# Designs tried in a protein design chat: VHH binders against 8-oxo-dGDP phosphatase NUDT18 (nudt18). Part 10

Target 1, 325 residues: 8-oxo-dGDP phosphatase NUDT18 (nudt18), of Danio rerio (Zebrafish) (Brachydanio rerio) (q568q0)
Amino acid sequence: MDSQSSILEENLEKILRGEGLEFDSVAEQVDPVTLRKNVCYIVGAVIFNSKEEVLMVQEAKRECYGRWYLPAGRMEECESILEALQREVREEAGIDCQPITLLLVQEQGPRWVRFIFLAEETGGSLKTTAEADDESLQAHWWDRKSPLPLRAHDILSLIDAGLKYRRNPWFPVTQPVDFPCHVVCQRLFLTFISSRADADDRLWLLMSNNNTSHHPRLPIVVSFRTYISKAVSKLIEDCMPSSYISVHIRGILGVQHNGRIPGKTDGICFNTLVLLENTEEGAEIGSPPSLETDCYRWQEVTNQGLKAKIIERIKDGSVLPFQSL

## First folded at step 20 (VHH; from m2 with R56K F105W T108S)

Design n6
Fold by ESMFold2, look of step 22:
Structure n6 (fold): chain B 325 residues (1-325), chain A 125 residues (1-125)
Amino acid sequence: as target 1 above (325 residues)
Amino acid sequence: QVQLQESGGGLVQAGGSLRLSCTTSGFQFSYYSMSWFRQAPGEEREFVGAISGSGKRTDYADSVEGRFTISRDNAKNTFYLQMNSLKTEDTAVYYCARDIWGYSWGLSEEYFDYWGQGTQVTVSS
């Protein structure tokens, strides 16, 4: 096995384990994003006590005064995603917490992203009405059954997902990892499955032909003034314009961010699992779509252990969900 | 051409059982999660349950949990809804659907790109 193949396989394993890879910005000419100038990140927490009651905060904001929601708020400068989560829960509910896992990542329009965590109480005391301020009026544990005037019902599915994950996790623990990133982007674990009767499926990955690198890398698509989800479609249109290709973003394998240097490291890299489907009637099943560029190439995954891991993630749906609103 | 076709609907007594099938073609079935939905007259379509591509994961709406079981046979490109202890409230047209997100738990209908035509289930008192 040559050194290039071994390096690639090691990197693919790291991505699958959620460990991430240091973001290589040498080949990119895009200006960094800046928190609260042209990106907005929201954190939210699902936290249960021993009775499976969920932590709720009573809103102090004029437009939703007195209604209840999950602890949630905007990330501030110089914070990691985890630090923002812990700060928001403390400010709004009086509770210290540690994240267990991301449950869902949502986008709404360009450069707006919400991170929903399942987390565990580690200390603190519930905020009382005597401690009411601009952040919140109070916090309570909600039995999920008693009437409670909610700010919005979008959180009900999130609470349910958190409860189900606690009982029986269906994807590996996924937490943001400490790697700086200057743009909002996706590193694409972009797959195609070819099938033939009476033979094992073959797995293909799209690789970047970076002229400054001696080994293939996973493609990176940058979201400049566009939805994160639409950046993948753009790559497909550029590479495979003569094909009938459906793009299925299956979910997130990992999230990379650190926020240490405002205006330089305010970006986020999502390592995303993508499945391509060729919808052309009578399309050849034995090979991936033709590429109309030399910027990329298809590489078959021939390591049987690695292939099995990737196929299992696709078939089991064992990935952090990503939602475009 | 992706195709989904439900079958097995009919009239059944309350407390009885019924098995629905959804046969599929035109796609790599084992790589896609599948879901059942239902719609009663004058009501919105609601999630019934889901099964992952491998069949290892299932999820159910609260109203049917413990009574309904979803399974799949990837060799036959078919998945099933076994309905036991049927109630008159289970009367509806039942639809199968393909999940484009991978495994959405029925969060929103927008995550399903192909739907069957439906099969009527009527539970009599």
Scores: ipSAE 0.792, ipTM 0.903, lowest interface PAE 0.7, mean pLDDT 87
Fold by OpenDDE, look of step 21:
Structure n6 (fold): chain B 325 residues (1-325), chain A 125 residues (1-125)
Amino acid sequence: as target 1 above (325 residues)
Amino acid sequence: QVQLQESGGGLVQAGGSLRLSCTTSGFQFSYYSMSWFRQAPGEEREFVGAISGSGKRTDYADSVEGRFTISRDNAKNTFYLQMNSLKTEDTAVYYCARDIWGYSWGLSEEYFDYWGQGTQVTVSS
């Protein structure tokens, strides 16, 4: 019992640090995703210069010709998320960059995921009109005040987020970690907090009961057609009375992706922090919601240090934002 | 049942100050980020500011940055909007809301599941 608990705690600590965990055969029943076939990943960069100007690129595409946007593009086969970011920024802006952190993950289901990075310039030269090609017409440092014909205004919030993070980082630096994944899925750091009179709150984690593994594991949910965020709700509906349970996705603790083997490791695993809320009137505040299946169990986090860390992350919202569009 | 109730609104002269309160019940207050919104007549509801569950982080709209301050008292299940240097443009119904996201920066109203009834703030010239 002690060894299992220790392993679990170690794994939880890894997840909290933004590290990855290896997958067991959880996804064997699901077909691997294939980049550019049934999944599309986009990378985008928010890059500031010393004057807090934002790197912008002018679109060469017919549909938005001459409009300005952040350096952004689709991932290609056999490249990591970071490699894709660097490639796109170089191609579109002529700038070499290093990612500082993931800033925001956006999703429209498992078929479309966008990774927005805060990055810094490390070299290169600003792309000029003389260097215009199919990737972009030119690049420019935008002072964020001067009129600029933007392709879309959604980048303004991204830029603001970048500025805010630079000024006051609110979550730990988070970068994709090199772990192979076959599908688009979430490892759920699913929490329930119960209050006790005159005592510290109790923290519960939902754990998967796998017949094959003697070790407690965090639940993994695979997204097929619906929003990635909805997959969590479905799991909850399947395992507990859902009428009085609210599911709150707080954000991402880590991103696992390899992308080295096309059609095999093109998946992404999001380590997702979730808070469950029981909205039932008169519900016993002292225990997590009852489960209707043996597939899952509640595990109380008794390690005080670990408990405190998790609670802090929840209270502070110190997680990578995850946005469903 | 989750409840949010604003108070402290009223009439104030330009340059004056006002403090709004939002009292909450029915949920574990400290585990949720809370936000202020406002809606002027004929205008869309706009984000004013937010505070994390712990109170360690705050965010403000550009229009109120430096003038407004959000704080919270988790023991009282209450958070506040201190409004200083008020302008006529600040006239609106102010709403408090619970953020179901960790910290959404008011990006979308979809991230808020419970709202107060609002309190009227009128700034006269």
Scores: ipSAE 0.813, ipTM 0.914, lowest interface PAE 0.6, mean pLDDT 92
Fold by OpenDDE, look of step 22:
Structure n6 (fold): chain B 325 residues (1-325), chain A 125 residues (1-125)
Amino acid sequence: as target 1 above (325 residues)
Amino acid sequence: QVQLQESGGGLVQAGGSLRLSCTTSGFQFSYYSMSWFRQAPGEEREFVGAISGSGKRTDYADSVEGRFTISRDNAKNTFYLQMNSLKTEDTAVYYCARDIWGYSWGLSEEYFDYWGQGTQVTVSS
């Protein structure tokens, strides 16, 4: 019992640090995703210079010709997320960059995911009109005040997020880690906090009960047809009465991706922090919601240090933002 | 039942100060980021600011940055909007809201599941 608990705690700590875990539990019944076939990954960069100007690129595509956007593009086969980012920034802006952190993950169903990075310039030169090609017409540092015909205004919020993070980082540096995954899925760090009138809050994690594995594992949800965010709701509906349970995705603790083997390791595993809330009137908040299945169990986190860390992350909102579009 | 209730609104002269309160009940307050929004007549609702559950992190719209301060008292299930150096353009109904996300920066109203009824703030010249 002590060894299993220790392993679990270690794994939880790894996840909290933004590290990856091996992906062992994907049901063989789910088809792997293939980049550019049935999934699309986009990378984008928010890059500031010393004057807090933002690196912008002018679009060469017919649909948005002459409009300005952040350096962004589609991932290609056999490249990591970071490699893709660096490639795109170089191709579109002529700038070499180093990713600092993921800033935002956006999803539109399991087939479309965009990774927005805060990055810094490390070299290169701004792409000029003389260097215009199919990737972009030119690149400029934008002072964020001068009029610029933007492709879309959604970049403004991204830029703001970047500025905010630079000024006051609110979550730890989070970068994709190299772990192979076959599907787009979420490892759920699903928490329930119960309050005691005269005691410290109790923290519960939902664990998968796999009769075959002697080790407690965090639930993994795979969604091929629905929004990634909805996959969590479905799991909850399947395992507990949903009428009085609210599911709150707090953010991402980590991103696992390999991408080295097309059609095999093109998946992404998000380590997702979730908070469950029982909204039942008069419900005793002393225990987590009852489960209707043996597939899952509640595990109390008794390690005080670990409990404190998890609760802090929840309270501070110190997680990578996740946005469903 | 989750409840949010704003208070403290009123009439104030330009350059004056006002403190709004949002009292909450029906949920574990300290585990949620809370936000202030405002809506002027004929305008869209706009994000004013937010505070994390712990109170360690705050965020403000550019229009109010340096003038407004958000704080919270988790023991009282209440958070506040201190408004200083008020301008006529600050005139609006102010709403408090619970963020169901970790911290959404007010990017979308969809990330807020409970709202107060609002309190009127009028800044006169």
Scores: ipSAE 0.751, ipTM 0.891, lowest interface PAE 0.7, mean pLDDT 91
Fold by ESMFold2, look of step 21:
Structure n6 (fold): chain B 325 residues (1-325), chain A 125 residues (1-125)
Amino acid sequence: as target 1 above (325 residues)
Amino acid sequence: QVQLQESGGGLVQAGGSLRLSCTTSGFQFSYYSMSWFRQAPGEEREFVGAISGSGKRTDYADSVEGRFTISRDNAKNTFYLQMNSLKTEDTAVYYCARDIWGYSWGLSEEYFDYWGQGTQVTVSS
């Protein structure tokens, strides 16, 4: 009922809907990241025609010359993630597209992050061999059954995910939203479920304390020089070092990026859903882990509608998948 | 201590039916998606199907679609594989597994942190 609780609940709802929240600061002395200097973002597209054939491009690069892959490439300066996707599909395949949803976010250590989209054709014409260049030799629709010499077979699971999503979506449409960020970081929906016999489960969220805000906010962890997944573990070590906790990153609720000012807005904020599991042998799961710092506190979610939404996202894994390679 | 235990395997004639169970303990069952896998002699372990924590979503491998049904009873911490119209190629050891990445859509075995010991299903001609 009070205004502080209502503000928090509204913000949590925005994150659950993929709308994001304005990002202003994570640390006073953390240097901004710079695209193609210390971060690398890759976009890739899964696009089907009316026959459920998938758009493929024939590689021009020496080491994979003549092999086929999904349209994919590196994000360039001053682009949004969606602009990079549309540019890359147009350059490599000759096809105009409109993103439908992210399907998967991947990381390869701290070297790169890859955004795989399901998208739809909206125009253009397939690139022919007469238009071959350093980007690609040509593009074709692949029936997914005929032999085709692939650059790598990792794309087969991505294509399958695209088909499954199109036929029966299992998470809400999730697209990057336009909020600037100077670092690669995560805003954590960090959850703990406590259970007692004869009572409904209780849902707890970890919240940051600060004296500059009249309402609690979700923790933000910086991922710049570590794997995104390892940044969550570092937070756990900092605030719950004596607890026996397994960290389950369930997926991504939203992606925030702007990219407009090189060296200033090249970062990305991931809003991530995390479930903590108490692994202490013989312990009852009656309360959240003890916090060994006053920088954070546990907040019970008592609004039944909001609680039900969060619990359902956890139980059904209704989040954008995240994969650490 | 997280535990998964399959049961219900056995010998069955082709065209017959069999129901497998996976009983679980030591974790908050309804918050985890669960999957069935199988392994025939000399073959890689293969995905059979999955069910979300609430039970509202199921997915199946193409080879079993339409013949197998996964269900769960969260009050009993148990999930099931109903196998109908069995074929000799369904002969395998069947395993249940817990999904740590939420609802998996064909990812590798590394995303499953606990596995049962397996139960043998043998389909005779």
Scores: ipSAE 0.792, ipTM 0.901, lowest interface PAE 0.7, mean pLDDT 87

## First folded at step 21 (VHH)

Design g1 (from n6 with Q28K)
Fold by ESMFold2, fold request of step 23:
Structure g1 (fold): chain B 325 residues (1-325), chain A 125 residues (1-125)
Amino acid sequence: as target 1 above (325 residues)
Amino acid sequence: QVQLQESGGGLVQAGGSLRLSCTTSGFKFSYYSMSWFRQAPGEEREFVGAISGSGKRTDYADSVEGRFTISRDNAKNTFYLQMNSLKTEDTAVYYCARDIWGYSWGLSEEYFDYWGQGTQVTVSS
């Protein structure tokens, strides 16, 4: 029994460190997702030189010909997310790179998921107009001040986030880890804080009651043809329908992907930190929301070191941001 | 019943100082990052700065960095904007806002679910 609690705590620590956990099968029968058929992943890079100029590429595509953007493109079959990043930067800008950290994960409904990286130059040479092709016309370092015709202005906040992270990181380095996954899903650090004025806060995690496992596991929610962010709300509606709950997705603790076998390992598992807020007037302060199924149970985090780490991540937003467009 | 209330606005001379407060209630204040925004007449609302739930991290718009300081007192459910070396372009209505992402650094106003009613700051030459 003690060994089962120790295994859970070790697994929570692994996820908090961004190491991930091997993906277990989901309880329901769900077909694997397939790259370029029902999922589309995009990678993008924020790269600075020693002068804090940002790497930009001039678009070759008809709809944005001659406009400038960050290096970015679609992930291809049999690639990891990091391999896709390195390939896109090399193809569009002529630059070799190494990732430093993810800066932002974005979703645009069921159309795509985009991974924005802070990365560093490790070699190569800027693409010149003599090397123009269908990928890009050329690449330049931009001082972020001079006029430059941009494809879109969304990249300005991404560039700023990259500068701020370089100067003073606000979340631990977070990079995709090599674990296969067949669906787009989230493993949830789904938290509730119970508080009393005269006592320390208590931290609760929602756990799955898998009857084939002797230790508790974190819930997994699967997304299909919908926003990834909405899957968490559906779980709350299913297990806490009588409670007034605001769901605050704080961000991502880790990203798991492999991509090695087309149509079998094209999925992604996000390890997601979620804070529940009870908005019901007169609600019990000392207890988590009532569960209206046997599928889940609340587990108090009593290890004080682990509790403090999780609470700090919640209070300071020290997680990889997840943006739903 | 989340409530945010700004106070401390007024008229000051250029080069002067002013301190704004945002008093909050109805939520676990220390678990949320908070931000200041401002809106000048005829302009869009703009990010001024942010402070994390514990107070360990602050961030500022370039236009105010070095002149403005954000702090918080979690025991009083209040956070502050200390404005020094004020310029006429700092004239605006100042708003406090609660961050639902924990720390959005002004990425978009959609990540702030509760806003105060605003307090007017006027800097005269």
Scores: ipSAE 0.811, ipTM 0.914, lowest interface PAE 0.7, mean pLDDT 88
Fold by OpenDDE, fold request of step 23:
Structure g1 (fold): chain B 325 residues (1-325), chain A 125 residues (1-125)
Amino acid sequence: as target 1 above (325 residues)
Amino acid sequence: QVQLQESGGGLVQAGGSLRLSCTTSGFKFSYYSMSWFRQAPGEEREFVGAISGSGKRTDYADSVEGRFTISRDNAKNTFYLQMNSLKTEDTAVYYCARDIWGYSWGLSEEYFDYWGQGTQVTVSS
């Protein structure tokens, strides 16, 4: 019992530090995703100069010709997320950049995921109209005040997020880590807080109970067609159908991706923090909801240091934001 | 049942101050970020400010930055909006809302699942 608990605690600590875990084969035979066939990944960059101007690129595409947007583009085969970002910024803006952190992850289901980075300029020169090509017409530092015909106004929120983070980072630096995954999935920190009279809150994690492995593992949920955010709700409905449970995705603790083998390691594993809330009137507050399946079990986090860290992340909202579009 | 109730609204002269309160029940208050919104007549609802569950992080709309302050008392399940140097343009119904995400800072209203009924703030010239 002591050794199993120790392994779990170590794994939880790794994830909290932004490290990855090896992807354990999901019991269900799920077909691997393939970049540009059944999944599309987009990278975008929010880059500020010393004057707090934002790097913008003018679109060369017919549909939005002459409009301005952040440097952004689709990932290509055999590149990491970071490599893709650097490539796109160079191609569209003529600028070399270093990613600082993931700023926001956006999704429209598993088939479309966009990674927005805060990055810094490390070199290069702004692309001019003389250098116009199919990637972009030119690049410019935008003061965020002057009128600019934007491709879409959604970038304003992204820019705002970047500014806020630079001023006061609210989550640890988060960069994709090199761990292979075959599918788009989430490793879930499913947390439940129970209260005791005159005592500290108890922290519970919902763990997978695989008959074959004596070690409790964090549940993994694969997304197929629905929003990634909805996959968790289905799992909870299946485990606790008689309970009134609200599922609150708090954010991402880490992103695992390899992308080196097309059609094999093009998947993404999100380490996701979730808070479960019992909304039933008169529900017992001292224990987690009852499970109707043996596939899962509640595990109390008794390590005080680990408990405190997890609770702090929840209360502070110190997680990478995740947005469903 | 989750409940949010605003109080402290009223009539105040320009340059004056008000303190709004939002009292909550039915959930573990300290584990949720909370936000203030406002809606003026004929206008869309707008984000005013947010505070994390721990109270360590706050964000404000540019229009209220430096004038408004958000705080919380987790022991009382209440958070506050201190409004100083009020302007006529601050006239609106003010709403408190629960953020179901970690910290959305008003990114989208869709991230808020429970809202108060609102309290009227009127700033006269």
Scores: ipSAE 0.867, ipTM 0.939, lowest interface PAE 0.5, mean pLDDT 93
Fold by ESMFold2, look of step 22:
Structure g1 (fold): chain B 325 residues (1-325), chain A 125 residues (1-125)
Amino acid sequence: as target 1 above (325 residues)
Amino acid sequence: QVQLQESGGGLVQAGGSLRLSCTTSGFKFSYYSMSWFRQAPGEEREFVGAISGSGKRTDYADSVEGRFTISRDNAKNTFYLQMNSLKTEDTAVYYCARDIWGYSWGLSEEYFDYWGQGTQVTVSS
């Protein structure tokens, strides 16, 4: 067994368990992102009581005055994602909460990234109309059946996802981990499956050759004020431009963020599971796509336990969903 | 070339049963979740149910829970919708679709990159 191979496999296991890895810096010519200047993060909460009623807040903002929505708001400087969630729920609904898991990460181009949590009430008291302020007018448990004037209907799918997860989780509990990052980026489990008749499938991971480490590293792609999903496509265009490749972002294995130093640690690293599909007509694909650069190489996953874990996550979509709006 | 083809539709009396099939080719079937959708005349297309790549997980719309069962046979690159206790409200064109995000639970049609042509199911009283 090679010590470099053992280090790689241990790191892959950590990422699969949602533990993350300490983030190494990317090239210094990419400036750090800054909260409220060129990145905006939003947190939102799905919280149920024992009757499976969902926590709703009545909006005080002029544009949606009197309409109802999930507790949600923008992350502030020097906050972790969890701290932002807890502050927003307390400010808008009067409720203390603890996260159970991320349910969904959403992006709207360069404008914002939204973190939707399933969370549980741990204290506090519902905000009443007597306590109305600029944050919200009141909070209420909604039976999900009675008519309620909603600010937007996008939350119905989020509430449904929360119910489904609460009843029967389909991916491991996934919460942000406390690792600083200066850019918005993805560490890629970029996978390819090759097959031959009467043989087991082979699993390939794309590895970076341009690291400063003695062991292979997963590729990191930076989002340059554009869709996070676009960054993966750019990598494929750069290293596999002659191949017929579809890129399927399966979801997120983990989220890394710290937020402690404005302008230096305002970034986020997503550990992302990606499946590449070769769509060339009539081809039975026995090997991964050709690489037109020396910056990367394909590494076959030969450890059968690790291979099985990764394939299971791919086949069952047992990952935190990622949605590009 | 990715292909999805539904079959098994037809006319059935209320209370009866039908089994739909979706035969697939041109991709590694077991690595993709698959879903059934339906569209009745004058209505929007609606999610019916989903099955994960390994078959370990299924999900159903409330309107069909307990009456419909999704299964798959990865050796045959085919998945199925067993429809029991059919109602006239189940009359629709049924579509199979491939999920590119792994397991979207039918939350948005943008998660589905390939669709079949549809098969008509008509439930008479």
Scores: ipSAE 0.798, ipTM 0.908, lowest interface PAE 0.7, mean pLDDT 88
Fold by OpenDDE, look of step 22:
Structure g1 (fold): chain B 325 residues (1-325), chain A 125 residues (1-125)
Amino acid sequence: as target 1 above (325 residues)
Amino acid sequence: QVQLQESGGGLVQAGGSLRLSCTTSGFKFSYYSMSWFRQAPGEEREFVGAISGSGKRTDYADSVEGRFTISRDNAKNTFYLQMNSLKTEDTAVYYCARDIWGYSWGLSEEYFDYWGQGTQVTVSS
């Protein structure tokens, strides 16, 4: 019992640090995703210079010709997320960059995911009109005040996120870690906090109860047909009465991706922090919601240090933002 | 039932100060980031500022940065908007809202599930 608990705690700590865990638990019955066939990944960069100007690129594509956007593009086969970012920034802006952290993950169903990074310039030179090609026409540092014909205004929020993070980072540096995954899925760090009037809060985690595995594992949800964000709701609906249960995705603790083997390791595993709340009037707040299935179990976190860390992350909102579009 | 209630609004002269309060009930207050929004007549609702559940993080709209301060008292299930150096353009109905995300800093109103009824703030010249 002590060894299993220790392993679990170690794994939880890894997840909290933005590290990855091996992906062993996805049922063989789910088809792997294939980049550019049934899944699309986009990378984008928010890069500031010393004057807090933002690196912008002018679009060469016919549909948005002459408009300005952040350096962004589609991932290609056999490259990591970070490699893709660096490639795109170089191709579109002529700038070499180093990713600092993920700023925002955006999803539009399981088939479209965009990774927005805060990055810093490390070298290169701004792409000029003389260097115009199919990737972009030119690049400029934008002072964010001067009029610029933007392709879309959504970049303003991204830029704002970058500025906010630079000024006061509210979550730890989060970068994709190299762990192979064959599907787009979420490992759920699903928490329930029970309050006692005169005692410290109790923290519970939902664990997968797989009869075949002797070790408690965090639930993994795969959603191929629905928004990634809805996958959590579905799991909850399947395992407990949902009428008085509120599911709050708080954000991402980590991103696992390999991408080295096309059609095999093109998946992404999001380690997602979720807060479950029982909204039933008069509900005993002393215990987590009853489960209707044996597929899952509640595990209390008894390690005080770990408990404190998790609760702090929840309270501070110190997680990578996730946005469903 | 989750409830949010604003108070402290009123009429104030330009350059004056006002403190708004949002009292909450029906949920574990400290586990949620809270935000202030405002809506002027004929204008869209706009983000004013946010505070994390712990109170360690705050963000403000550029228009109010340096003038407004958000704080919270988790023991009282209340958070506040201290407004200093008020301008006529600050005239609006001010709303408090619960952020169901981790910390969305007003990225989208979709991340807010409960809103107060609002309190009127009028800044006269």
Scores: ipSAE 0.792, ipTM 0.907, lowest interface PAE 0.6, mean pLDDT 92

